VH-VL binders against q9vpl3. Designs and how they scored, part 73

Target 1, 224 residues: q9vpl3
Amino acid sequence: RGKINIQRPKAPHYERARVVAVTQPKYPELPKAKSCFKTRAERTQQQQENPYNEIIAREVRNWLDHSRLVAFFHLSSITADDIFRVRVQLHKQNLHLKSYGSKIIEQAVKNTRYEAIVPLFHSNHCIVFSPDPEKTAALLRIVRRVPQMVLLGGIVEETMLSRNQLVAYAQMPGLHAVQAQLVQTLSQAPGHLIQQLQAHQNSFVQVLDVHAKNQMNEETPKST

## First folded at step 17 (VH-VL)

Design C178
Fold by ESMFold2, last read:
Structure C178 (fold): chain C 224 residues (1-224), chain A 120 residues (1-120), chain B 112 residues (1-112)
Amino acid sequence: as target 1 above (224 residues)
Amino acid sequence: EVQLVQSGAEVKKPGESLKISCKGSGYTFTHYWIGWVRQMPGKGLEWMGIIYPSDSYTRYSPSFQGQVTISADKSITTAYLQWSSLKASDTAMYYCARIDYGETFGFDYWGQGTLVTVSS
Amino acid sequence: DIVMTQTPLSSPVTLGQPASISCRSSQSLKHSYGNTYLSWLQQRPGQPPRLLIYKISSRFSGVPDRFSGSGAGTDFTLKISRVEAEDVGVYYCMQATQFPYTFGGGTKVEIK
């Protein structure tokens, strides 16, 4: 804690950020302009996140840590009446529609297992949180009628799922114990079964973090 | 439905301690901030501070830092505002209100208020 | 501290006619990372405040269409297109762009 001294510089006021961006090379692998001054400042002063943004990030982190279902959406232009109608429908199913700034989400997930989700928030977005992973089917049913909300992927029981995997999860038989048992069984599979599956079959869990990041970046332009 | 129910009116003398409560219901209490707002008789609204019940993180207005204590007990979905030594100038209506940074970014639901009267 | 100045102090309005309330901040309410967190509250006589408008122009749940908000930077306006008897009360603007959160002084709307 407090050891982070080169992670992410404090974002200055827009005008200052624009001036700094203009004066720095954008393409060189080794930018050398004025690095001695900037490096000295970092060495003597520990970079601090904006305290107000950290308060909001605390809320985001709490939602992530206490939601067994999290779904990420791209959000196109939508009327206030339509988004309100959707929010009410979601709320009836214990599904909580939220929207936070991309910078705040980035700050919230820094140094956590959720860091891979940051690329999903380059465009206008929203997040649905729920403690009830069995509500995934209800979520998808509700948003299917809302073309302005485009599913990007999600997290179920701490497992990152692509859009297609989340849809497949929602189609599983509806008893909580069955779905939870499947996840637990995959986590506890014997060494022989794991070796066989990894040699012949798709690897959902281990590859998902890497491919979800890459695929979400590639799929974002396709979905918008 | 979201409700914030505050404790009843209080009549106190200067120097006495007081703890008033705000019980939240109809939502997941630990996932939303609770703020406290003072309204002196015949006057406007003043922000006192906020608390996040999940971990009891608090932030005070500089005008109230050190004058009150904000706390919460998430097991009974209740936030508190307390004074160790009341002054006559603490006579006011006190409101709790919920904050949702993921939607409204402001005070969306309000308690009914707790009238505190401090007279010598 | 951001000072919020409301005008008028009192707005007597004929039933069914429009009302307009102005709020000016001592500095821009645009957050460095994008949004402007300006809200409007209504406090009916003897009642707690309630949220009307958030983020300048978004209407909160259960708030009638006759309420609308607009503005940018330091100048903001709440409009009531047709004042009804139930709209009597004091209206406050509030900023949540930075700590401490601050309120305007209030505008009393009453039927004349």
Scores: ipSAE 0.803, ipTM 0.908, lowest interface PAE 0.8, mean pLDDT 79
Fold by OpenDDE, look of step 17:
Structure C178 (fold): chain C 224 residues (1-224), chain A 120 residues (1-120), chain B 112 residues (1-112)
Amino acid sequence: as target 1 above (224 residues)
Amino acid sequence: EVQLVQSGAEVKKPGESLKISCKGSGYTFTHYWIGWVRQMPGKGLEWMGIIYPSDSYTRYSPSFQGQVTISADKSITTAYLQWSSLKASDTAMYYCARIDYGETFGFDYWGQGTLVTVSS
Amino acid sequence: DIVMTQTPLSSPVTLGQPASISCRSSQSLKHSYGNTYLSWLQQRPGQPPRLLIYKISSRFSGVPDRFSGSGAGTDFTLKISRVEAEDVGVYYCMQATQFPYTFGGGTKVEIK
């Protein structure tokens, strides 16, 4: 009884081979797993410009263009209730807290002066808008009580500011106060100048008087 | 306080034109969208369209496209809904409402409604 | 269009008892940006609609805490923990995930 070569099994009889060939389950070629990795290109193409994004982007742009104070915040594990509380407080100060998707922001600021803000929106974020840059101090005061809101930076009077710069700005005396100080300083300047000018004149007169007195004393003949 | 005040009830005949108004107050009118919603008698709510008052960008529901015109005058903080030719089927309550995409992503404040009656 | 289906059509409730309203969407309301834009509106008799809940579970300003929203995907629920007389009216769910915006058919809450 010839050793069944398990490595090279004898070809089955023609009839059996036919049956085996016909009965071999044609496993449907597993659809080549379309590599779930939609190429970046395919992901970008299927981003059918959701008409929604354009509409919302319009709103975002309008807020940016009409706000003199814009502050960007990262949100870390904040509840809806907490956001609501903060929103109410901000609203009382004419500060408007908004939340938009990163893609919407990107679309809104594309090819604009605001394009530099796009990197700030990689996670959960919110934006606070205000028409009044003087409200920066109020904004920071409110947000300090909300540890879940982390200040990233902002725009004040069309200037982009870092977090530290925004904090420094908030600590500055109001423009009016600075102007008032400037006016006071300027108003005092003429008085000082006049005093300095007069001081020189007075000194000169004193020197002349001393000279005159000395001359008079020299001309008084010692009457022997 | 945010308020939307709509124009009064209208009684019209078929074929007549109509323009109803929605005046916004208590907020920056140009920064928020205004939408119109129809409610037929005893029926539910139907979204008609929206307008952004800042630039008067408008979008309509397919069902209302070409049937109505939505407009806004930002100088007087007023939005409008108008018909060129009314039909009996236009009989309904019409609401204007504010949309805030930065917060609610929906209608947050509503007008009191304008009843439009179209009868022969 | 996304079809919003509310159940029940009518909800008779005894004062002080809880009420629950269901809203189902014909497709997922999850937006590409991760949020689900489902809102609940209350319309009292003879009054305009009022926003109660937005983004599934967020209460709007002035809304009592007895109102709560929950859900995900295509199934959403509005709950009233203790119904009061002032809660009588029609409640609507609304989707704002895509245009056109669509409303549920409404659920009438009335006091037994």
Scores: ipSAE 0.869, ipTM 0.939, lowest interface PAE 0.5, mean pLDDT 88
Fold by OpenDDE, last read:
Structure C178 (fold): chain C 224 residues (1-224), chain A 120 residues (1-120), chain B 112 residues (1-112)
Amino acid sequence: as target 1 above (224 residues)
Amino acid sequence: EVQLVQSGAEVKKPGESLKISCKGSGYTFTHYWIGWVRQMPGKGLEWMGIIYPSDSYTRYSPSFQGQVTISADKSITTAYLQWSSLKASDTAMYYCARIDYGETFGFDYWGQGTLVTVSS
Amino acid sequence: DIVMTQTPLSSPVTLGQPASISCRSSQSLKHSYGNTYLSWLQQRPGQPPRLLIYKISSRFSGVPDRFSGSGAGTDFTLKISRVEAEDVGVYYCMQATQFPYTFGGGTKVEIK
């Protein structure tokens, strides 16, 4: 009886493999932690145009249209309690954490300037809305403490930003400060330009002066 | 703080028209739905309809379709429920409530209620 | 229409004792998107309804931890771990999975 190679078990006969495959105990999926958020599988199934989705889509669209800051997050195994805690913190900053179905979002943004966000909602997600783009830093500060919330991207002042861009934006000085800096920079620009334009002329004049001096020195007769 | 303040109690006769109000405050009125709920004396709660104040989109319960009109004036953050012709059977407490589909998916804040009495 | 049936109609409870209210729906309240939109409301005497629990088990802001919701599909339960005097009132379950929204008939919680 050939030594059963435990390291490389011979593939069972096709029929046996089929029986084994069918008789594999389907372990009931552990009750997925009551995530307040829909599992991916539940999100993909029934494309049925539910009038209900249209109604909710209206709400989503309205939030998008009236928010100057929108941030999209993936949720990874977050508990209802954790979500609640985060929501409370966000609310204190006038940040509104919302959760909608992917299909609802898709319907809401269809044929709109927001359509590009649809690919972000392939899994459990939430959206944070704010009328104040200056709250971006506060938002990021809050969610940094929540590892289950992964920033995917966002919209600031109607501009779609990547995760990295949002982080960068949050680190920028306030709009007024940036404007002031811009004005200062622009005010200095003409001076620099003039200097650069004159640099060649000045150098040319210097060369001519040197040449003229040299000629004068050559014309001075050595008074023997 | 989110608040819904409804108009005062009404005493009417059958056949009269009535419009009651619900004023929202402490939140962005246009972003949340307002629903109306009827509670007849000593009875349970009945959903009547909803309105989205942003665009005044409305949906009614079949039982109340054509019986009442729900409207909103976003400029004054107020929702309305109105009857063209009251019946004695319209005697009830009427509540407005806010709906947040992004969070609770239900009525999260309620007005104090408006008692409507229709008697001959 | 989804019919919501609550039991019991009346629940006399001794102070400090637990209470349990059942709500059954005529059909599954699981939405196509995976969420179950069942809420529990409390209406104290002479007051408007108040949201206690949403999405089966999530406590609304300001709701004491003695309130808990559970269930799935068509069977739902509201539990009060320790009934207090302020808990007297009528409790309603509500479904918002489909239109029209419907409420249970209510359960009156009273102190013995």
Scores: ipSAE 0.871, ipTM 0.943, lowest interface PAE 0.5, mean pLDDT 88
Fold by ESMFold2, fold request of step 18:
Parts: C-alpha cells; sequence; structure tokens
Structure C178 (fold): chain C 224 residues (1-224), chain A 120 residues (1-120), chain B 112 residues (1-112)
C-alpha cells in the first residue's frame, strides 16, 4: 500500500519544450533568451561609451583640422625609453606624436574628407601632427633612425599623400606656396607618377605637365 | 615646458560669487582638454568636469552639474571655474589639470591649486 | 559610477623596502574597444597631484623606474621597488575609461 515515495520527476524533453513555449511571451523584445541579456548588456555599455568616445574624437578632429602636416606610421615593438626619446626629438621640431584607438579615429573622421585614412589604423600605429609643413624633412630625418616607426603616408596642406609622395615633398626646396601648389597638383596624379619623379629626380610640375599634355586619361579608353 | 598657473587663494562668504582661473602655457592651449578636480580638506580627489578650449565644449560630473560653470577664453589661454552662490561646503582646494587623450589619456600636468575658503 | 577601492589606507614602509598599493574597481576598466585607462597619481605633502603611471603600466616623463604598474580588468597594483624618503605622500588610482572619472580613496605611504 502507499509506501512508495511519489516525487515529481524531472521534466522530460517534451515537457521542457512545452514550458518554454508557455514562457516565450516573457521575452518579447528578443527572439532568443540568451541573446536578450547579452545584447542588453552590450547595448547599455555602448550607450554609455558613445558620448565619451565623441569627446576623444573631438580632440582627433581638432588636431587634423589644425595640422598642416600629418604623418601616419605603423609602430612595431619599441621600448618605452626609445619612444620617449623619439617624442622628445620630435617635440623640439614642433612635431607632436600621438596615438588614438582605431575605432576613435574612425568615429572622428566619419563623414569628413579624412575618411580615407581609416584603413591605415588596422594595426599598431602612431600619428605625428604639426602646424609646420616645412618640418616634413626634419620628421623623416628623425624617423630614419627609428626602424620601429614605418611611414605609411600623410596629409600636407589638406592633401593626402602616399609614402613616396611625402618623401618627395620633403626633398623639395623653396617657398611654402610653391610646395603647397605642388602638393595640390600631386593629388590629381596617380601614385606611379611620384615613383617616376623619384627615379628620375624630376619636378612634380614637370612630370604632371607631361602627363596632362599626353592626356593619358583621355587617350586610353576604359581599359583599366 | 607645460605649465598651468592658477589664481590665488580666495576667502569668501556664503552666497558670494567666485571665478577662479587656470592659465596654460608651454603648449597649444586649444589642442588639449582642461579638467577641474576638487579636494576637500583632508579628503581625496573628485572630478568636477572638463572643457575643450577650441570650441568650449564642456562636460560635467553629475555631482557638480548645475553647481558650477566651467568656461575658457582661448585668446588668453585661460580656463575658469565659477560659482554663482558659494556654500560653506565649497571650502576646498581646486586643481586644474590638462588631459591628453593622444598620449597619457588622463591628467598629465596639474596646476598648483587654488584654496577656496567659504566662511563668515 | 565606477567605485575605486584602494588598499591599504596607510602603508608605513621601511626605507629601501618595496611597497605595493592595490586598487580595485567595481566593474571592468576595459573599454569596449580594448583599452584600459587606469592611472596612478602621487600627491606629496602640500603639493598638487602628479602623474606617475598611465594606461596601467606606462611611466610618465620624469618618473623613476622604481615605480611600476600592473593589473587587468578590475584589479591593479602600483609597486615601488625600493621606497625612498621622497616617496612619502598619498597615492591615488584613477579611471578614465568612462564618465564620471573616479579616484580611489588614497593610500598614504610613510617611512618607518
Amino acid sequence: as target 1 above (224 residues)
Amino acid sequence: EVQLVQSGAEVKKPGESLKISCKGSGYTFTHYWIGWVRQMPGKGLEWMGIIYPSDSYTRYSPSFQGQVTISADKSITTAYLQWSSLKASDTAMYYCARIDYGETFGFDYWGQGTLVTVSS
Amino acid sequence: DIVMTQTPLSSPVTLGQPASISCRSSQSLKHSYGNTYLSWLQQRPGQPPRLLIYKISSRFSGVPDRFSGSGAGTDFTLKISRVEAEDVGVYYCMQATQFPYTFGGGTKVEIK
């Protein structure tokens, strides 16, 4: 007679499926229970961080907008003492070494003329800012002794330059106005034009003039 | 040489207004943030807020929102902290400090402090 | 708000011996983009604070190499390998990962 201990068994697979179906209305915002808690925590962190990240991005935009020279470098492993010595050398030349998170830089340049620089920050990097575009030669001279800093390119007088274009700009003597005009002319030419200038030591104006007169863009049909 | 020089000590009565200053030199003032930090007598440090002098963008700690005004005049490289009506509980040392998000990501250079005493 | 808890409150140390200061945050200081912005400040008696260590372990300009920082997540440590008389003062940790910026309560380092 009733000596048998009757306890409720654990729910079988089919009972759990039925219970889950009954409790699905508790999670109307998200279709999956795990994703709702994880996504809510992630959304909360992002909402708290977005205004903060904009403050940092404001600084990056200000440096970009007020620097006539901007140089981008890949940064290999370097000791704190070595990078400090480089920073001091650069500072003496009014060159300011900075590093920002890649996502902050992306946010800073979104919907601006600077958007093209975002791919440069995929790896470890640093940026050198200066109001003095004439300091490009000094920058390159200092960095030649620092193999851990690899030049990727830059911005001079609001014009994007490749590595070779920036090196060519630094070698040009003369007035700031002439150098600025050559930078603007250079931005209209393909990158291979700069490599030809370095190989033959021609002026940028002369090579660009030959390119324009040959009308390579007009003479060659859509075959690229 | 980066230097932040603050205005001198102040002795005030409750209800009076006050504006203290922080003058930056040795760097490009508009390219770095200025933050204000309070230290009550015998206590630790409290962040009050920051300003970017280039465009006067300002952000306050919730504890100080509405109680102080942070401003800057970039033409004289000076940041300010203001009270419209001082309380005895405002008695403290107030520091300005520079923020460089491109290197240190924190308060790298500090002013000497301005002691504010509010009492009858 | 992120609460920063420092231990010990006071650290009397024999000259030339190491000192270790702990700082614990109420939540991770790692920003969603991977960086952790934890700083250590020193305030000598009667002086303003000065930056010692930033981004957990980087020494600021002019800071002796006897100061070092370490840690991750919520737990951080400032070490002084050999305490000197000039190291007397109050040490604060600070987080700049999110607003509002918050400081630890301070650790007073004293000789003897």
Scores: ipSAE 0.790, ipTM 0.898, lowest interface PAE 0.8, mean pLDDT 80

Design C178
Fold by ESMFold2, fold request of step 18:
Structure C178 (fold): chain C 224 residues (1-224), chain A 120 residues (1-120), chain B 112 residues (1-112)
Amino acid sequence: as target 1 above (224 residues)
Amino acid sequence: EVQLVQSGAEVKKPGESLKISCKGSGYTFTHYWIGWVRQMPGKGLEWMGIIYPSDSYTRYSPSFQGQVTISADKSITTAYLQWSSLKASDTAMYYCARIDYGETFGFDYWGQGTLVTVSS
Amino acid sequence: DIVMTQTPLSSPVTLGQPASISCRSSQSLKHSYGNTYLSWLQQRPGQPPRLLIYKISSRFSGVPDRFSGSGAGTDFTLKISRVEAEDVGVYYCMQATQFPYTFGGGTKVEIK
């Protein structure tokens, strides 16, 4: 088998994500003592909202589980017409601009490795989802023209990336581009074949290393 | 473009079963909710329930719980509304509509409607 | 359940003149974690509903800017700045803040 069907890595490599995860309350932990002493009105509102919020959180989980690229942005004051134009431009690139309440996002990622993203949503925000991680460069190019959207970080292939890491990822050649160059190199000259294969192997290892951080099973080859 | 195409009009007798369909296209079907809305002749709109096609999770309006079944087949991008035993009072126009909680938080795209007539 | 009350029930309007439709909810539509989930729908004669306005005041794709929404809490308004012949139909408000989702009774806009 080349890849495992499960793409949920067991160990995040972010020091920040690991530290935040060990200090976070676990979902579905029992209510804390403060929750047990909430007022009657607060308890009634929470009971009405929690099942409905779970329905919305179900949508958020589905987008997270089926998006190989997720980017988080702070959103400054922007007109409805301007955000609509940005959404249309993003959609043409299979990039889906969404906004969910911060507590919904917290509920959606509770007890997952993505709990570390919760602090990013304390201010006005939006999220871009895509099944295509190769669209990271297009995303950044479009958003560069939109100063109201400030990149905070993202998730690529189930690996959490900082802002700078995501920008660096966007500059890397895609796996298809590296594979195409390897095929062309094999067709050019016998005398250079071994040297060029070793150079492309190093590039494949770097690309596959990013993908391997998203794998549940670590035996997947990085060089293929 | 997003489209919801519903099955054609139905004429039925009381006690018969019926299953009407709503086929979505132009978007990732499993990532958006489908809701069903009834419009009785000459009347307003009534929410019947919703389904998330990714995992078939459903919620019904209390008024329709136990009266209809909402289902989906994500392999053919189709949602369904089904009665096991129709009543004359089920005569109405039935719409499917898409819900996007990440943008509009409401029914953004609507099907053309399916007229169900139950008589005699 | 949240009851949505629309006024007027019928709004005959001269072409080119403004129309204003009110919607009142029996309780606040503001969700504690976010926006107020109030939508406006238009149903032209013989057609399915279509979304005009979501989250109180955001126009949906393809909706002319003569349509605008406003309001807060329990009181919401849809305005048509200059009514055109194609605007004839029934307008519904709808809340999605909690289940069950509920609609207003509708307001018929017609040319007098």
Scores: ipSAE 0.817, ipTM 0.913, lowest interface PAE 0.7, mean pLDDT 81
Fold by ESMFold2, look of step 17:
Structure C178 (fold): chain C 224 residues (1-224), chain A 120 residues (1-120), chain B 112 residues (1-112)
Amino acid sequence: as target 1 above (224 residues)
Amino acid sequence: EVQLVQSGAEVKKPGESLKISCKGSGYTFTHYWIGWVRQMPGKGLEWMGIIYPSDSYTRYSPSFQGQVTISADKSITTAYLQWSSLKASDTAMYYCARIDYGETFGFDYWGQGTLVTVSS
Amino acid sequence: DIVMTQTPLSSPVTLGQPASISCRSSQSLKHSYGNTYLSWLQQRPGQPPRLLIYKISSRFSGVPDRFSGSGAGTDFTLKISRVEAEDVGVYYCMQATQFPYTFGGGTKVEIK
């Protein structure tokens, strides 16, 4: 046992593997190496989607920043002919119907005052933009006959309004004359929009809970 | 009515510079992208690049990167395609076209074209 | 680059009869967020291109009902149900799913 193990390469390789393993997991170099091993397909897709997302998001931001009226809708299944007719009617009133992907909208409003609108785009949707806030009444008149478009809320003069607030805004005489008073009375738009979204989410959960409870009652034996 | 009106035909010699224009009207110019498309005589269509006039953000096709400059002046609702030194192979019809990523996601309205002839 | 291949190169058609143009892409045109950005353009003789169909099957404003688009994945079709004299010209498919945007080689529709 006092002889030197010159011809056992296992021991030297083991110690070198130990040193490499210990240094790799503990040092920043190893985390960088793991991130550098993304597949070619993953890098290619990420690259293509990121440039597209940026380009489309740039358009969305510009529409948001330069539209004094923005209305958000849930969009149910609708025929191409029906949506075309709606688009034509809206366009005549300088109302521009657009649809963007939910991820695109999220990217467009990130770190902006519009960030609170992101939850509105959980499902299929569309957005109507206009430089003319007085066209709110015309917008609501046109979409009233389109049950596939369900108003979720909007932005008027940089103030976020709930569905009910937007409807009230559209009904007021002399809209421009009372606009400042309306904005102040309705309170801070970001907080109110978040509260409206939370209420919708809670209502959805409540409906699911009722369905679950009803199904349990039908499946369980009745007592006495 | 959306219109894109391009500058007139150009006859140039190799080595000369050229800047052709595309004026948009009937819509809010800053809210839509403008793309440039080349059509060589008797050939198909080739995408050259796009610009967003609101902030002049540009993206070029790799085939045209470094060969042309795309720019816009939103105050006069005009986009431009520019060469610093023309080649005979630049002889083609050049179109501008509008892109709406919120509806068509493609080239919806086209200019009438600008014929550029480069001959020795 | 996504290669767009159109067939046929030329389509002589009798007035009032249907025409069908095929476009094949070298890879799927479906964007990661659900839409497929395949468009069809018409270029009449001596005129600029004009948008006919976008997102595979949506007809653009002012385009007659006789034009329809279909397809999925990598295979797409433009149909003209009853060819009229004004339909002569070259038709191009185009993808806008990723950069660089690319066009098919064109299909010439002519009256025989």
Scores: ipSAE 0.801, ipTM 0.904, lowest interface PAE 0.8, mean pLDDT 80
Fold by OpenDDE, last read:
Structure C178 (fold): chain C 224 residues (1-224), chain A 120 residues (1-120), chain B 112 residues (1-112)
Amino acid sequence: as target 1 above (224 residues)
Amino acid sequence: EVQLVQSGAEVKKPGESLKISCKGSGYTFTHYWIGWVRQMPGKGLEWMGIIYPSDSYTRYSPSFQGQVTISADKSITTAYLQWSSLKASDTAMYYCARIDYGETFGFDYWGQGTLVTVSS
Amino acid sequence: DIVMTQTPLSSPVTLGQPASISCRSSQSLKHSYGNTYLSWLQQRPGQPPRLLIYKISSRFSGVPDRFSGSGAGTDFTLKISRVEAEDVGVYYCMQATQFPYTFGGGTKVEIK
C-alpha cells in the first residue's frame, strides 16, 4: 500500500481535477482593504489633483500669516446654532472663527513654520484668528462659556504656545503695560542713584560742619 | 458692516472695452475671496470666477475663461471685472460677492450689481 | 460640471402657509472632507442675491428662523415655515463642492 506522500500528493485524476477546479469557491477578492492610510503617493496625488484644496490652503496660509493671535480648538458635539452664537461673540471682538479640513490645513502649513500644528487637527476643530494678540484674554473669556470648544493651543506673535502657555499669556499684563513698567523702573533708577550719592555727600558735609563748629568753640578763650 | 459696492450701470457698444468695479468694506479685504456672478436678463445665476485679493490668484469658470479678466487692487479694496471687447451677449447684471471658505463656503455678501447693456 | 436642478420652477404660496423648494444635484455634493457645500440664496425682485442657508442647514446671519435647509447627498430642500410677503422672489441653490460653482435654475416664490 504505497505511502501516501502527504507532501507531494499525486495529481488527482483529470476528471477530479476538473471538478475541483470548478468547485473551488471563487472567493470574491476581498476588497483590498483600502488601507485607511492612503499611501503618501495617493495623498500626494489627491492633493495635487484637487485644485480646491490648494485654493482653500491659500486662504488658510493668508490667515496664519496675517494673524498675531491664532487659537486652535477641538469641537465636541457642538451644534450649528451654538457655533453661530460663539462666532457672533467672537466677531464683536474682532476674532474670526474659521473651520477648515485637516488635510487643507496640512497642505497649507506644509514646509512652513506652522507645520508643527498639524498634529492638533486630528478631530473636529476650529481656528480663531485675530490681528490683535491683546484679544487673547477676550477669546478665552468667551470660550470658557462654551464647553464644546476645547483649547488645544495657539500661536501668539509667531510663537507657538501650549494650552497652558496661552492661558498664562492671557493673564499677563499687555506688552505695552510691561514695557511701560520697565520704562518706569528704569527711569527711577538714576534718580535713586543720585539721591544716594547726594545723601552721602550731604551727610559728610554735615559732619564736617559740626566738627568745624566744635573746633571754633574750643578756641574761644573763656575771658575770665 | 460688510459691504460690497459696485460701479454704476454701463451702456456700451459691441467691441468696446469695459471695466467694472467692486469695492469691499467693513472687513479685511485681502482675506476673503471675491467672486463674480453673471445674471442675464430674466435668467439665473452663473458663476464667472473668483479672485483672492491678497495675491490676486484667480480662477475662472471654463465658460468665461478668456472672455473676461478678473483683477483686484488690494490697496483700495477693489475687485474688477473687465472685457476687452464686449458683445451683445454680455448684456447682463453682474454681481460681485464675497466668499468665505472658512465659514460659509459660499457667497455670503453680495454687491448691489452692475447692469451692463451692450447694444448697437 | 455638477448640474443643479430645482423644483418647482414656480411656487405660488398663500401668505402664512409653508413653502418647500427642492434642489437635486447630478452628483453627490459631499466633499472628501465630509462637508456638503450646498447653499440657498434668495433674490428679491430688483435686489441682489442674499445668502440664506449654507452647508445644507446652517442659517446665515440675519436670516429668519422660518427658513430651514435639509438634505443629504444629492437631494436638498429649503423650507419656509410661514411665508411672508417679503419672501417673494427667486430662490437658488448653489453647490460649491466642485469647480465650477453651479446654481440651480431658480424657483420663483409668489404670493397667491
Scores: ipSAE 0.870, ipTM 0.943, lowest interface PAE 0.5, mean pLDDT 88
Fold by OpenDDE, last read:
Structure C178 (fold): chain C 224 residues (1-224), chain A 120 residues (1-120), chain B 112 residues (1-112)
Amino acid sequence: as target 1 above (224 residues)
Amino acid sequence: EVQLVQSGAEVKKPGESLKISCKGSGYTFTHYWIGWVRQMPGKGLEWMGIIYPSDSYTRYSPSFQGQVTISADKSITTAYLQWSSLKASDTAMYYCARIDYGETFGFDYWGQGTLVTVSS
Amino acid sequence: DIVMTQTPLSSPVTLGQPASISCRSSQSLKHSYGNTYLSWLQQRPGQPPRLLIYKISSRFSGVPDRFSGSGAGTDFTLKISRVEAEDVGVYYCMQATQFPYTFGGGTKVEIK
């Protein structure tokens, strides 16, 4: 009686395999455990256009319309206390840290010039508003100390800026300084042009003088 | 500092009209909601309604819908609560409070209250 | 309407002892965005209400650390670690998850 290899049972005869396959209780596919992780999509779908969101959207729109500086941030794992600390610091600079639901923001910016910001709000986010675009540098300085706040972009003077552009903007001299520089540059431009034009003329005259001198030297008869 | 200052106490008779005020200061008045809350003598707090001063959008509690009118004048940073015809049952303390949906999602600053007494 | 039920109605407390107030909502206060808009208010005698805690556990500006909020879903608790004389008053929970906004009935904290 051949040792039944319990570790590698011989495949049953085809007929037996067929019967076993047919008689195997079709256990109802366990309802795919609705992954306890309600997909963000499912969480978003059940968000019935709550009249509540429309009401709050009004607030968001108002902030957007009356702010000359708007900065969008992603929030990583940040504690309430940390947020509070940042808020206090920002507030001292007349910067207003706000947090709204993504759907609220979507509703607020729908059919507006701000609609392009919607993709920025896929996760935990906050918005900083300011009536003063000159506070951009202050904002960035404060946020640099908060690694949990990641700058995504912003709006300055109704212009949407990328993260890099916003950083660059913060480093720029004030409007008046830029204007002064512009005036200075413009004032120098004519002078430079004149110099260039004169340089060519001067070089031409020099060449002519050299030519004339050479001709005079050739015409001097060697008085033998 | 954020402050809400309400008008003084009122003593009225039934059937009279009344308008009380809430003046906001220390913040941008148009950017925050103002809510009104009633507190009857010895009782709890009741939400009446809210107004957004920027566009004067209002929402009322069903219990107060049609009973009062909430308005605002953004030029003087003032919100109002108004009755066309007072009842004895309107005797209460009325509070205005600021709402910030971007931070607290609640009443973060309160006025001192206006006592309204309606007696015969 | 969401009904907010507070317990106890009255809480006599000895100075320096802890106090705990419970607030139960008739339905979940969890918003679709994951936030729960439950607030705790303090009303001292003869004073307007004051915000203590928002979003279940966040202390409002100027609120002492002896105040703490906790809870989830429908059950919420305000705790005072060491009751001081200035803590005497009525405490209210409030929900702002759904209109109309509703308050608990209040809990009176008194010094024994």
Scores: ipSAE 0.872, ipTM 0.944, lowest interface PAE 0.5, mean pLDDT 88

